# Ledger of designs, part 28: VH-VL binders against Probable DNA replication complex GINS protein PSF1 (gins1)

Target 1, 191 residues: Probable DNA replication complex GINS protein PSF1 (gins1), of Dictyostelium discoideum (Social amoeba) (q54hr6)
Amino acid sequence: MFTKTAIELIKELRGTDSIPHYNDTSIKATIDEMIALYEDLIKTITEHKEQKKEPFYLQHAITFHNSINRDKRCILAYLNERLNRIKEYRWSSGQSLLPDQLKERLSQNEIQFFSEYDKILTEYNSKVGLDLTIDPQPPKELYIEVRVIKELGEVVLNSGCTVNLNLNTTHFLKRSDITNLVKNGSLEHII
Below, E stands for the ipSAE of ESMFold2; O stands for the ipSAE of OpenDDE; V2 stands for 0.75 times the mean of E and O plus 0.25 times the DockQ between their complexes.

## First folded at step 12 (VH-VL; framework fv_namilumab)

Design q6 (from q0 with heavy chain S105Y Y112S; at its last look DockQ between E and O 0.41; V2 from the best seeds 0.68)
Fold by ESMFold2, look of step 12:
Structure q6 (fold): chain C 191 residues (1-191), chain A 123 residues (1-123), chain B 107 residues (1-107)
Amino acid sequence: as target 1 above (191 residues)
Amino acid sequence: QVQLVQSGAEVKKPGASVKVSCKAFGYTFTGYYMHWVRQAPGQGLEWVGWIYPNSGGTKYAQKFQGRVTMTRDTSISTAYMELSRLRSDDTAVYYCARQADSYRYSGFYFDSWGQGTMVTVSS
Amino acid sequence: DIQMTQSPSSVSASVGDRVTIACRASQSIGNYLNWYQQRPGKAPQLLIYAASYLQSGVPSRFSGSGSGTDFTLTINSLQPEDFATYYCQQYYSYPYTFGGGTKLEIK
């Protein structure tokens, strides 16, 4: 009976490799359950406190307490995993923009979180002259430091991301994205 | 292993309605958006809309809004698209397509397509 | 609505050739672009997603590039089975839209 809605909330998220729509209804239902359990807990404690030697009521109070904590942990796990997936999406997409379909799946707070996370990541990438989201997957090849030997300007990498490769600048780029440029002498691998 | 099987060809008169079905096999039907895309003879592809089978929620291209209805029956893993007040320019092959997406790859793409259902609207 | 313009409408090529197909969006769509291949009489099939990622089972001679408004599908060392029509498709904003198609013809 207790914690069923909270557990199903987690199952929904773990049953997909996507960011499913924010389940406001189940979150509210779980919070309502926590409130009801809290009220029952207080009732049980009040009745048991007056009797003091009724271990059966104390065991029920512990059960209510543990159920409340499980509901809380499930909601927090659900929300935290969604935030992790939103961060991962920003890294994997390399884009500051959310497509319409993904926006519809997020809560307003989650959209705001993406915007704030994007600002931080974009500011950092601009300061270091590197797009840290260019390949979020485990690298098959090491990132290498390269110097631009021939002015290339704005270059679109194989992943679809862009970098500015101005003459004599140095960059930390994935080897697979720039192999042809190193081969043709436009970039020099700095050892 | 993923397969989408659509209903057979339909011939309709102008003003009629058509309902095309798309039965899903080999995956959890409720976990993926189902899109409908049409292709007039000798022409390109045109997006009609999607349904999310879990909730039954839909989104339609504005040009079809008011004429298209997408539904599903989760007990038989089947999506439906109904187009009403048919015109001759609705003559097309109608495809269902499953959307795959992952937060890890950041793509929303149609990774499986039905065989298509030809809908012909003529006198 | 975001218009997707493909160029050329058709291209003639021989086996072993390198072919390039362009796709232009009427506004920036980031990298939210897919490429599909459609053989005559068949449903389309995904080749490339997110502008540059190869779908599982697609030969490595296919590659995609571009971001923003300009995108390119490249086929290195054309094979007989590659003669088909190719479509780009944006998924950034509703309605989702496809390019007009590029028919790749033999010789």
Scores: ipSAE 0.678, ipTM 0.881, lowest interface PAE 1.0, mean pLDDT 85
Fold by OpenDDE, look of step 12:
Structure q6 (fold): chain C 191 residues (1-191), chain A 123 residues (1-123), chain B 107 residues (1-107)
Amino acid sequence: as target 1 above (191 residues)
Amino acid sequence: QVQLVQSGAEVKKPGASVKVSCKAFGYTFTGYYMHWVRQAPGQGLEWVGWIYPNSGGTKYAQKFQGRVTMTRDTSISTAYMELSRLRSDDTAVYYCARQADSYRYSGFYFDSWGQGTMVTVSS
Amino acid sequence: DIQMTQSPSSVSASVGDRVTIACRASQSIGNYLNWYQQRPGKAPQLLIYAASYLQSGVPSRFSGSGSGTDFTLTINSLQPEDFATYYCQQYYSYPYTFGGGTKLEIK
């Protein structure tokens, strides 16, 4: 059946919470299918121009047209999802560096995309004098008030300070010390 | 619930080959990289390489290239590491380790380890 | 290859103590560093990933910090089961490399 490869491509990506290897083989196969379908469609339309309203040829044209569009949608969805994951990786990691294993999973275009995205983000951070990857909300103060939503007990912060983070307690802490605790849902920023 | 179970201890002569197995339980075997790490007696950890079970793709440390072969049998969720032309300095405990990763946390980490397989190379 | 240097190689401490272990990379690795604990006769176990994220099930007394070349593992209020060898590991570039390890012994 048509679009099988494209569907499997989407399933492959959907089935993992990582960035899998770019599937160039399936992408190419899908494109080849699209080309083949298009050529057949054009041939049918050209050779049976006077019969274009006959149900058989009409259905054939519709089927092929829809299949091509479905393939296109699948490829675009695949690529878009991968780029979104790459963007999210840049935000979550806070790093301009890509590990080798991740680089080998990305296409050359995706690597370039990452670099350009990184550049934009870095420049923006520099312009505003902030690191948005630490906290997506604009920082107003160096220290922030947070509430403990997960019991952590006594914790040594990055600064070396020790704090007791008991459930439902509130604390006034340095933003840089609690970034990871906020990200992992242990602490909640009190607005 | 993830569990990696390795084959038993091996004693080999120099120049021989050894093949260690690692059977995976509690997760989709093909979806995770399987790494091999060794540890000589009283020494630290040394990365040997990885295999991606879905494709069979491998990456070896240069130190072991030409002597190590990593394979897998997906039907029984088992990874294999074969080391040939054994030397005395290959004496070590060999571990298989599952690598997990997430684009949300930018981590590639070994979250599950086998119990280790002692390989002794002696004359 | 990226060299990982741990310090100290060994440390003696008592139950309840605070212990800090350092790991230095020969070049910047961002936050692509993991910490493992290995008890005698056992396989290593993951403690921290991506330099500062605590692995599920690991006690909160463990914490990781650092980025670039300098990293730190901190154990707050040592427990009896914490006496083990600890390793840092970078996954920024191939080959993956481990620190030499830090043996935490009971005083």
Scores: ipSAE 0.861, ipTM 0.962, lowest interface PAE 0.5, mean pLDDT 92
ESMFold2 (binder alone), look of step 12: mean pLDDT 93; pTM 0.944

## First folded at step 13 (VH-VL; framework fv_namilumab)

Design r0 (from p7 with heavy chain S105N; at its last look DockQ between E and O 0.50; V2 from the best seeds 0.73)
Fold by OpenDDE, look of step 13:
Structure r0 (fold): chain C 191 residues (1-191), chain A 123 residues (1-123), chain B 107 residues (1-107)
Amino acid sequence: as target 1 above (191 residues)
Amino acid sequence: QVQLVQSGAEVKKPGASVKVSCKAFGYTFTGYYMHWVRQAPGQGLEWVGWIYPNSGGTKYAQKFQGRVTMTRDTSISTAYMELSRLRSDDTAVYYCARQADSYRNSGFYFDYWGQGTMVTVSS
Amino acid sequence: DIQMTQSPSSVSASVGDRVTIACRASQSIGNYLNWYQQRPGKAPQLLIYAASSLQSGVPSRFSGSGSGTDFTLTINSLQPEDFATYYCQQYYSYPYTFGGGTKLEIK
């Protein structure tokens, strides 16, 4: 009969494939419930010391204790899932910038988390000389050989280089420059 | 199938108010932001604002602050946009558009649009 | 506000041609850009989101590229149904803003 708010909090998050607004109201309500349950637990234990082994009082104490722990688990699960989604967002977007609409959905702690996570990832990418957000699979080589399967003609790549991508021609290009062309089926990777 | 159906064309005088409706079909109405975008005749697109139907929260472009009110009725999956103190330059087709997003693709995009509602403001 | 500038404002092309439309943001918006197609008398339709992701159901002849301030929509081998007006849209910051549009006309 307890932990309804905490359960709904989890359901809310599970019901969407986005990062919803941080639900500070439900978090606070859950914490308030935990505090109230703890007070009831202490009252039960202190007022009935001589009867602590009786099933009635023991069951109440156990119920309060378990409910508190359940609330705790729900809150932690909620927070952990949100952080996981924020991390995934950083990887999927490849961006150090948060759009305003997403930023307004995050708590201040989550915004700070994103910033710190971004710094770590950026630093790591710099050290290894790769952008790991381009391809989730570890690239064996920075350059790949590709075949043009759709005529594109003269194309200016992200690096600023110009290349003629004529049908059925092969090219050795930087992976970061042609990721989108491979994804849209214009280029085929030659194994 | 997802479909957004808007109310019919409106003709209003300057200073009047107009309320346009957008009924959503084929998806959970409360789970997606609903945006409003307008387009003056022969002109480009202009973002008006959004409403989140689950909470009723809204965000308006500064240009429309104080004149626009977005509401929703979740029981009938309908969003409303009311624009007051109408001027001639408010003449436009007004679109409702569903926003989809995912933490897996970082995109906030309008994947479904209403058919549009023409609002004409003339003396 | 972030200003979105499209170029050209209009372009004439023939069926089978390759067309490139540019969109420039007044400041860096990362990859937070969408492309829409609007046929005469119709509502806009999503083509590309997150600068380079093709929307489901959209032909592969459409592609998007770019990041930061400069973006490009490319249409390979134009089809008759592709003659329309195209808009870029940023969603990095409020207010959301659209480019002025590029009208693709038949030559």
Scores: ipSAE 0.854, ipTM 0.960, lowest interface PAE 0.5, mean pLDDT 92
Fold by ESMFold2, look of step 13:
Structure r0 (fold): chain C 191 residues (1-191), chain A 123 residues (1-123), chain B 107 residues (1-107)
Amino acid sequence: as target 1 above (191 residues)
Amino acid sequence: QVQLVQSGAEVKKPGASVKVSCKAFGYTFTGYYMHWVRQAPGQGLEWVGWIYPNSGGTKYAQKFQGRVTMTRDTSISTAYMELSRLRSDDTAVYYCARQADSYRNSGFYFDYWGQGTMVTVSS
Amino acid sequence: DIQMTQSPSSVSASVGDRVTIACRASQSIGNYLNWYQQRPGKAPQLLIYAASSLQSGVPSRFSGSGSGTDFTLTINSLQPEDFATYYCQQYYSYPYTFGGGTKLEIK
């Protein structure tokens, strides 16, 4: 009966790994239900003051209040999760751009939120001198810090570049270039 | 085991219409955009449009607006593309393709394709 | 419309070779680019999405790079099953558009 539309709104979102179309219709329906329940709550309070059976109206008032609260929590959870997915999309894409299809799924306020979030993130990245969203996943070819344990001198890397690996020096090198040297004990991975 | 199975080849005369079907298996049909992409013999790929089976909403490439209609029947998990006022340059293999997307990987891509339906417009 | 230009149109190569295919967009598309492989008489299959991310089950000899307007697909150590036609495709803006294709043939 109560809160059915609000619960279905949450289920729609939890049932997908995408950002679904903003469900304006169900949000409006849930808000309309909340208004109707609020009006019933006010009537119950007024009747309580005019009625002889206070415990009966208190129980019904609690029921209406709990239903309103559940609707409110569902709407807030829905909106907050959508914003969270929009933020995660900005991180995963690494782009200030929204593709046309995703933009069509968002509300006007959500598009504006992305723009403001992008602005904040771009300003932060410029201050720290890097783009934190280029690849939020661990790269396949990770650079690691190593210390030279055995004097190797001049070494030609897989890229064709030359590096000088003197004893007790530290270097920041691609793991793929030096895996054999770490495995044989010539280099030590600094954890 | 996602699978898309299309209707058989069609031979049509200029001015006629053709309706190609695409039946979906192994996934929730209403949860994914369905695209149509065509390929003329010996040529490249051309996007026709999409339908979102949940709502029935569509988007068509401007080139096909006015001639293409995409529909679906959710009870049998089937999408349809109808192309009217056929011309000889509509001769192509027509593919349906499911779109995958996620907020976690930023990809919008066609992860499963139908086998294709040859539509020949001649005579 | 965003035009996608592929080069070369065809490549002849031997098993074990390294092959690079280029794709250029007529305007910036960020990293919103896919690569598809199509064998003769078959539907295309996704290789790479978001310019550089390999689809599950795609061999590691495939890699993609680029952003903005210039993109490349690289096949390291070509295998017999890699002889096919390759297409780039942008998904930033409607209509979605494909490159003209690059046919990779055995020498």
Scores: ipSAE 0.748, ipTM 0.907, lowest interface PAE 0.8, mean pLDDT 86
ESMFold2 (binder alone), look of step 13: mean pLDDT 92; pTM 0.929

Design r1 (from r0 with light chain Y96W; at its last look DockQ between E and O 0.49; V2 from the best seeds 0.73)
Fold by ESMFold2, look of step 13:
Structure r1 (fold): chain C 191 residues (1-191), chain A 123 residues (1-123), chain B 107 residues (1-107)
Amino acid sequence: as target 1 above (191 residues)
Amino acid sequence: QVQLVQSGAEVKKPGASVKVSCKAFGYTFTGYYMHWVRQAPGQGLEWVGWIYPNSGGTKYAQKFQGRVTMTRDTSISTAYMELSRLRSDDTAVYYCARQADSYRNSGFYFDYWGQGTMVTVSS
Amino acid sequence: DIQMTQSPSSVSASVGDRVTIACRASQSIGNYLNWYQQRPGKAPQLLIYAASSLQSGVPSRFSGSGSGTDFTLTINSLQPEDFATYYCQQYYSYPWTFGGGTKLEIK
């Protein structure tokens, strides 16, 4: 029953909406299994060479190889999903701080990852002049497509840009700039 | 339906020990931290500590370190808090509370509480 | 230990009033703050987590705000069932600590 411990790592994550404790024990056990399978693979290859073409050794070698790769994929999936949850936590919390209980659940490398991720995000937010985590949902229909129903000519938007809203022309404009024009029937929202 | 049911009220003399139980129903007991919070009569809430039933790991407020022991029996989905060398100022209602949290939000909070267990310490 | 200070200790108000309760942490806790409601003789119940996020099933007349050290709970248009004691609680650092409570009473 190869890869049982590795599969249980994935099940641990899939079974919770939390960031569970870093499972160092099961990761080490999976790596130990991979090492043992590698040793069995090498033994199988050398015995096949010495014992002249027993047909089942090749299939056993392929099985060991595939089991090693499955263990590797499971560990990488486990670690990657944990990193994704740590990133999402940074976005949802909006905080550079980790509470004590969450720190206890993370490995040292994961704590360092959070610190590096936070530093990058904080520096980016400062350069853009925005906090990308302050609004946890995407803007609903930030820009909408509209058709001009009544001739409006040249209009200055809140952004300071001018746009020509000629009859029957279609434009892709920020909803907040044109809400009143849609309400009064000058523009029609194209869905 | 999630429910936490605690053991009944206890009266103890100073120097004794008390062990309060909290039986969990309607959820996977090992998947959630269980906390203990106490409230002296007419006073506010005080955190005692938590146990994580999966591992049996614990964390205690320093004030209680050395006097409190939290354990669990996963076969009957029950958490326990034992407080030793009782004093009169340990008189309080003791609550168990389940912690909820999610990586999709930043909240770590008590979503379900037991009914409370009154522990009275008097000479 | 992070001390949580609530004010006022008690407040008298009428049904329909707007009430604001303050909570101050002795150091910055980010937004790692909960609000609980406790009716007499009952266990506390969560109202708000992460300073401003309303728990499922809690009426929208409750709201929370603040970050860092200063936090508020606001109850808009008080109802008879809102007369209870309210506690803030921080979960940033061990030990987790509660405010002293604010008792909300009928005038």
Scores: ipSAE 0.760, ipTM 0.913, lowest interface PAE 0.7, mean pLDDT 87
Fold by OpenDDE, look of step 13:
Structure r1 (fold): chain C 191 residues (1-191), chain A 123 residues (1-123), chain B 107 residues (1-107)
Amino acid sequence: as target 1 above (191 residues)
Amino acid sequence: QVQLVQSGAEVKKPGASVKVSCKAFGYTFTGYYMHWVRQAPGQGLEWVGWIYPNSGGTKYAQKFQGRVTMTRDTSISTAYMELSRLRSDDTAVYYCARQADSYRNSGFYFDYWGQGTMVTVSS
Amino acid sequence: DIQMTQSPSSVSASVGDRVTIACRASQSIGNYLNWYQQRPGKAPQLLIYAASSLQSGVPSRFSGSGSGTDFTLTINSLQPEDFATYYCQQYYSYPWTFGGGTKLEIK
């Protein structure tokens, strides 16, 4: 009867492991339905004040009220799930950049959310001195052996230590100091 | 299993139009972007554009804007690419490719390809 | 447009060898890069996505690394079926672009 659009909105999202295009049309349609239901609710309670306790009118009022709340819950669930997926994307990608195809799927508010979430995560990583997006599990070893695959010369690490990273040389370095160098392909982990 | 089957080879004259089809099997056609990529003989790969079958939305490379039209028929799970005002440098194998992505792995990639359709433009 | 440059354009190697192919983007693309293998007369096949993630079904001898502008595809212990052309592809911005390809030939 009511809330069909809102329900379909949820189904659409649940049916994919991606982040689909923000469905502005269905959101607007759901809001319009809520407004219409609210008007009907107000009409029911104002035109039949003396009969408000009669089961017929009471049931109508309850139906309208419940339908509005159902629409609200569906919209909020939809938005919350999308934000969760955006957060997960930030973690899985480890990137502060969004590809164009993903940007075009997001609302402006969602793009802003991503930016703010990225800032928070970046700040947190900086504060703790780790990139938690690389390995969500605690490392077994604090130091790792790496080989230089790109000539970098003398490099000052985050710890303040200076090291000469010459091509094809091997080094035993603190994981937290070389995470970015491994990620950008300058160093490779020796297994 | 997922399979993309394209239409047969085409020979066209300059100025003509060609329409290549790509029929999808083994998955929900409307749930995945369909891309077109071409490859001139002995050359590399060139992205042409994509269509999202559910909405019919399209994105074309600027190089092909005004000459390419991508469409779909959801009832038969078939995507179409039409290229007009053909010229000799349009001679290539044209591939349809399914794009997959997940918020869990952040990848946007072509996981299945058609067999390719050779389009030859010659006077 | 983002230009993708592969090097070398061709490489000769033997079965059992280790081969490294480089791909450079004209600007930072994060890790939004894929690697494809194309055998003669066949359509391309996905090997690596998101710069370093191995596609299901692809042998573990294939690996990808890099972020930003510089990327590398590594093939450990070449097998006969690995002689093909390899392409990198960015999906950070439109238009999506491919590298020029690297042809791996048998020595």
Scores: ipSAE 0.853, ipTM 0.959, lowest interface PAE 0.5, mean pLDDT 92
ESMFold2 (binder alone), look of step 13: mean pLDDT 95; pTM 0.959

Design r2 (from r0 with light chain Y94W; at its last look DockQ between E and O 0.41; V2 from the best seeds 0.68)
Fold by OpenDDE, look of step 13:
Structure r2 (fold): chain C 191 residues (1-191), chain A 123 residues (1-123), chain B 107 residues (1-107)
Amino acid sequence: as target 1 above (191 residues)
Amino acid sequence: QVQLVQSGAEVKKPGASVKVSCKAFGYTFTGYYMHWVRQAPGQGLEWVGWIYPNSGGTKYAQKFQGRVTMTRDTSISTAYMELSRLRSDDTAVYYCARQADSYRNSGFYFDYWGQGTMVTVSS
Amino acid sequence: DIQMTQSPSSVSASVGDRVTIACRASQSIGNYLNWYQQRPGKAPQLLIYAASSLQSGVPSRFSGSGSGTDFTLTINSLQPEDFATYYCQQYYSWPYTFGGGTKLEIK
């Protein structure tokens, strides 16, 4: 009867492992339904004040009220799930940049959310001196052996140590100091 | 299994139009973006544009704006690419490719391709 | 538009060799890069997505690395079926663009 649009909105999202286009049309339609239901609710309770305890009118009022709440829950669930996926994307990608194709699928509020979430995560990583998006599991070893695949010369690491990273040389370095160098392809982990 | 089957080779004269079809099997057609990529003989790959079958929304490379039209028929899970005002440099193999993506892996990639349709433009 | 430059344009190698192909973007694209393999007369096939993620079904001898502007595809211990043309592709911004390709030939 009611809340069909809202339910379909949830189904659409549940049916994909992607982040689909923000469905502004269905959101607006759901809000319009909520407004209409609210008007009907107010009409019911104001026009039949003396009969408010009669089962017929009480049931109508309850139906309208419950339908409004259902719509609200569906919209909030939809938005919350999308934000969760955006967060997951930030973690999985490890990037502060959104590709155009994803950006065009997000609402302006969601884009802003991503930006703020990115800032928080970046700040946190900086504070702890780690990039948690690279390896969500604690490393087994603090130091790793790496080979230089791009000539970098003398480099000052985050720890303040200076190292000569010459092409094809091997080094045993602290993981936290070389994470970015491994990520950008300057160093490779020797297994 | 997922499969994209394209229409046969075409020979056209300059100024003519060509319409290539791509029929999708083995998945929900409306749930994935369909891209078109072309490759001139002995050359690299060139992105033409995409269509989202669910909405019919499209995006074209600027190079093809005004000459390319992408459409779909959801009832038969078929995507179409029409290129008008053909010229000799439009001679290429045209591929349709399904794009997949996931918020869990942050990838946007072409995981399935059609066999390609050779379009030859000659006077 | 983002320009993708591959190097070398062609490389000759033998079965069992290790081969490295480079791809450079004209601007930072993060890790939004795919690698494709195209055998003669066939459509391209996905090898690597998100710069370093191996596509399901692709042999582990293939690996991708890099971020920002510089990327590398590595093939360890070449097999006969690996002789083909390889393309990098960015999906950071529209339009999607491909590298010029690297043809891997048998020595």
Scores: ipSAE 0.845, ipTM 0.949, lowest interface PAE 0.5, mean pLDDT 92
Fold by ESMFold2, look of step 13:
Structure r2 (fold): chain C 191 residues (1-191), chain A 123 residues (1-123), chain B 107 residues (1-107)
Amino acid sequence: as target 1 above (191 residues)
Amino acid sequence: QVQLVQSGAEVKKPGASVKVSCKAFGYTFTGYYMHWVRQAPGQGLEWVGWIYPNSGGTKYAQKFQGRVTMTRDTSISTAYMELSRLRSDDTAVYYCARQADSYRNSGFYFDYWGQGTMVTVSS
Amino acid sequence: DIQMTQSPSSVSASVGDRVTIACRASQSIGNYLNWYQQRPGKAPQLLIYAASSLQSGVPSRFSGSGSGTDFTLTINSLQPEDFATYYCQQYYSWPYTFGGGTKLEIK
């Protein structure tokens, strides 16, 4: 009954791997529902004070309160997930500008958020002297299991980590760090 | 398996209208933009517009504004493109194409296309 | 509108050759560029998105490069199935626009 509009907001996001249009209509409808529930809560409290309807007033009040909180949580989850997707888009695109199709899907505040996020990332890159979006992949890169075929000892990987690659030991390492070692036969990919 | 099946070839006279259909299979029709792209014989590709089946929202290239109408019927997963006041330079193959987009890979591209509908405007 | 200019309009090549196709945008489009292949009598198929990202199932002999206004599609070691027409397409700004196409023919 309650929260049906708020649940549709979450379903919209869960049903797509894109950033859908900002659903201002459903957010507004959910806020209107929260206002109506709050008014009913106040009436329930007022009725208890004036009418002494003790047996059921607490259960009604708890029900309205919980419904308001569910609506609030749904709206916040919706907005936060959209912001997370906007951040990921900045990383995956590597671009400081939004294409028209995506810009039209965002609220004005979300466009401003992208601009501010871009400024922070660009400023950090200039201070560090590298572009963090050159590798657009998340930290979760393909790892493979390898066996050491030739004694390599202590090796410093491109990531800056050191590993001990002793003969006949097995390791779970990023493919990008060890591609040359697999190609030259020092490591064997375990399938 | 995703598939887009378009209506058959049409022959029209100048001044008439044509309505091409595109039925979607194997995916959630309302979750993807549907674009229309045409190709005149021996020529390149030309974007006509898109419809978003969830909302029914559309966008048309300015060249077609006022002559094209894109609609959909979500109950049968079908998109439509209607082009009016036909002239001989509207002779082309008309494709529907599904847009893939993901915030993870940043691309907006047409991953599945219909087989095309030849529309011939003559005489 | 952003004009997309492809060069050359046609190229003749042999199996095993390396071919490059250029695409120029009339204004900066970042990396918001796709490459499509169209075999005779068929609908186009995506090869490259985001200027350089290879679509799943596309052979590694295809590669894309460029950013801003100048883009290149490279085909290393041509195969018989690669003789087709190639289109670039920008997706930065409405309306989406395609290059004029480059027909790759058997020499």
Scores: ipSAE 0.705, ipTM 0.880, lowest interface PAE 0.9, mean pLDDT 86
ESMFold2 (binder alone), look of step 13: mean pLDDT 91; pTM 0.898

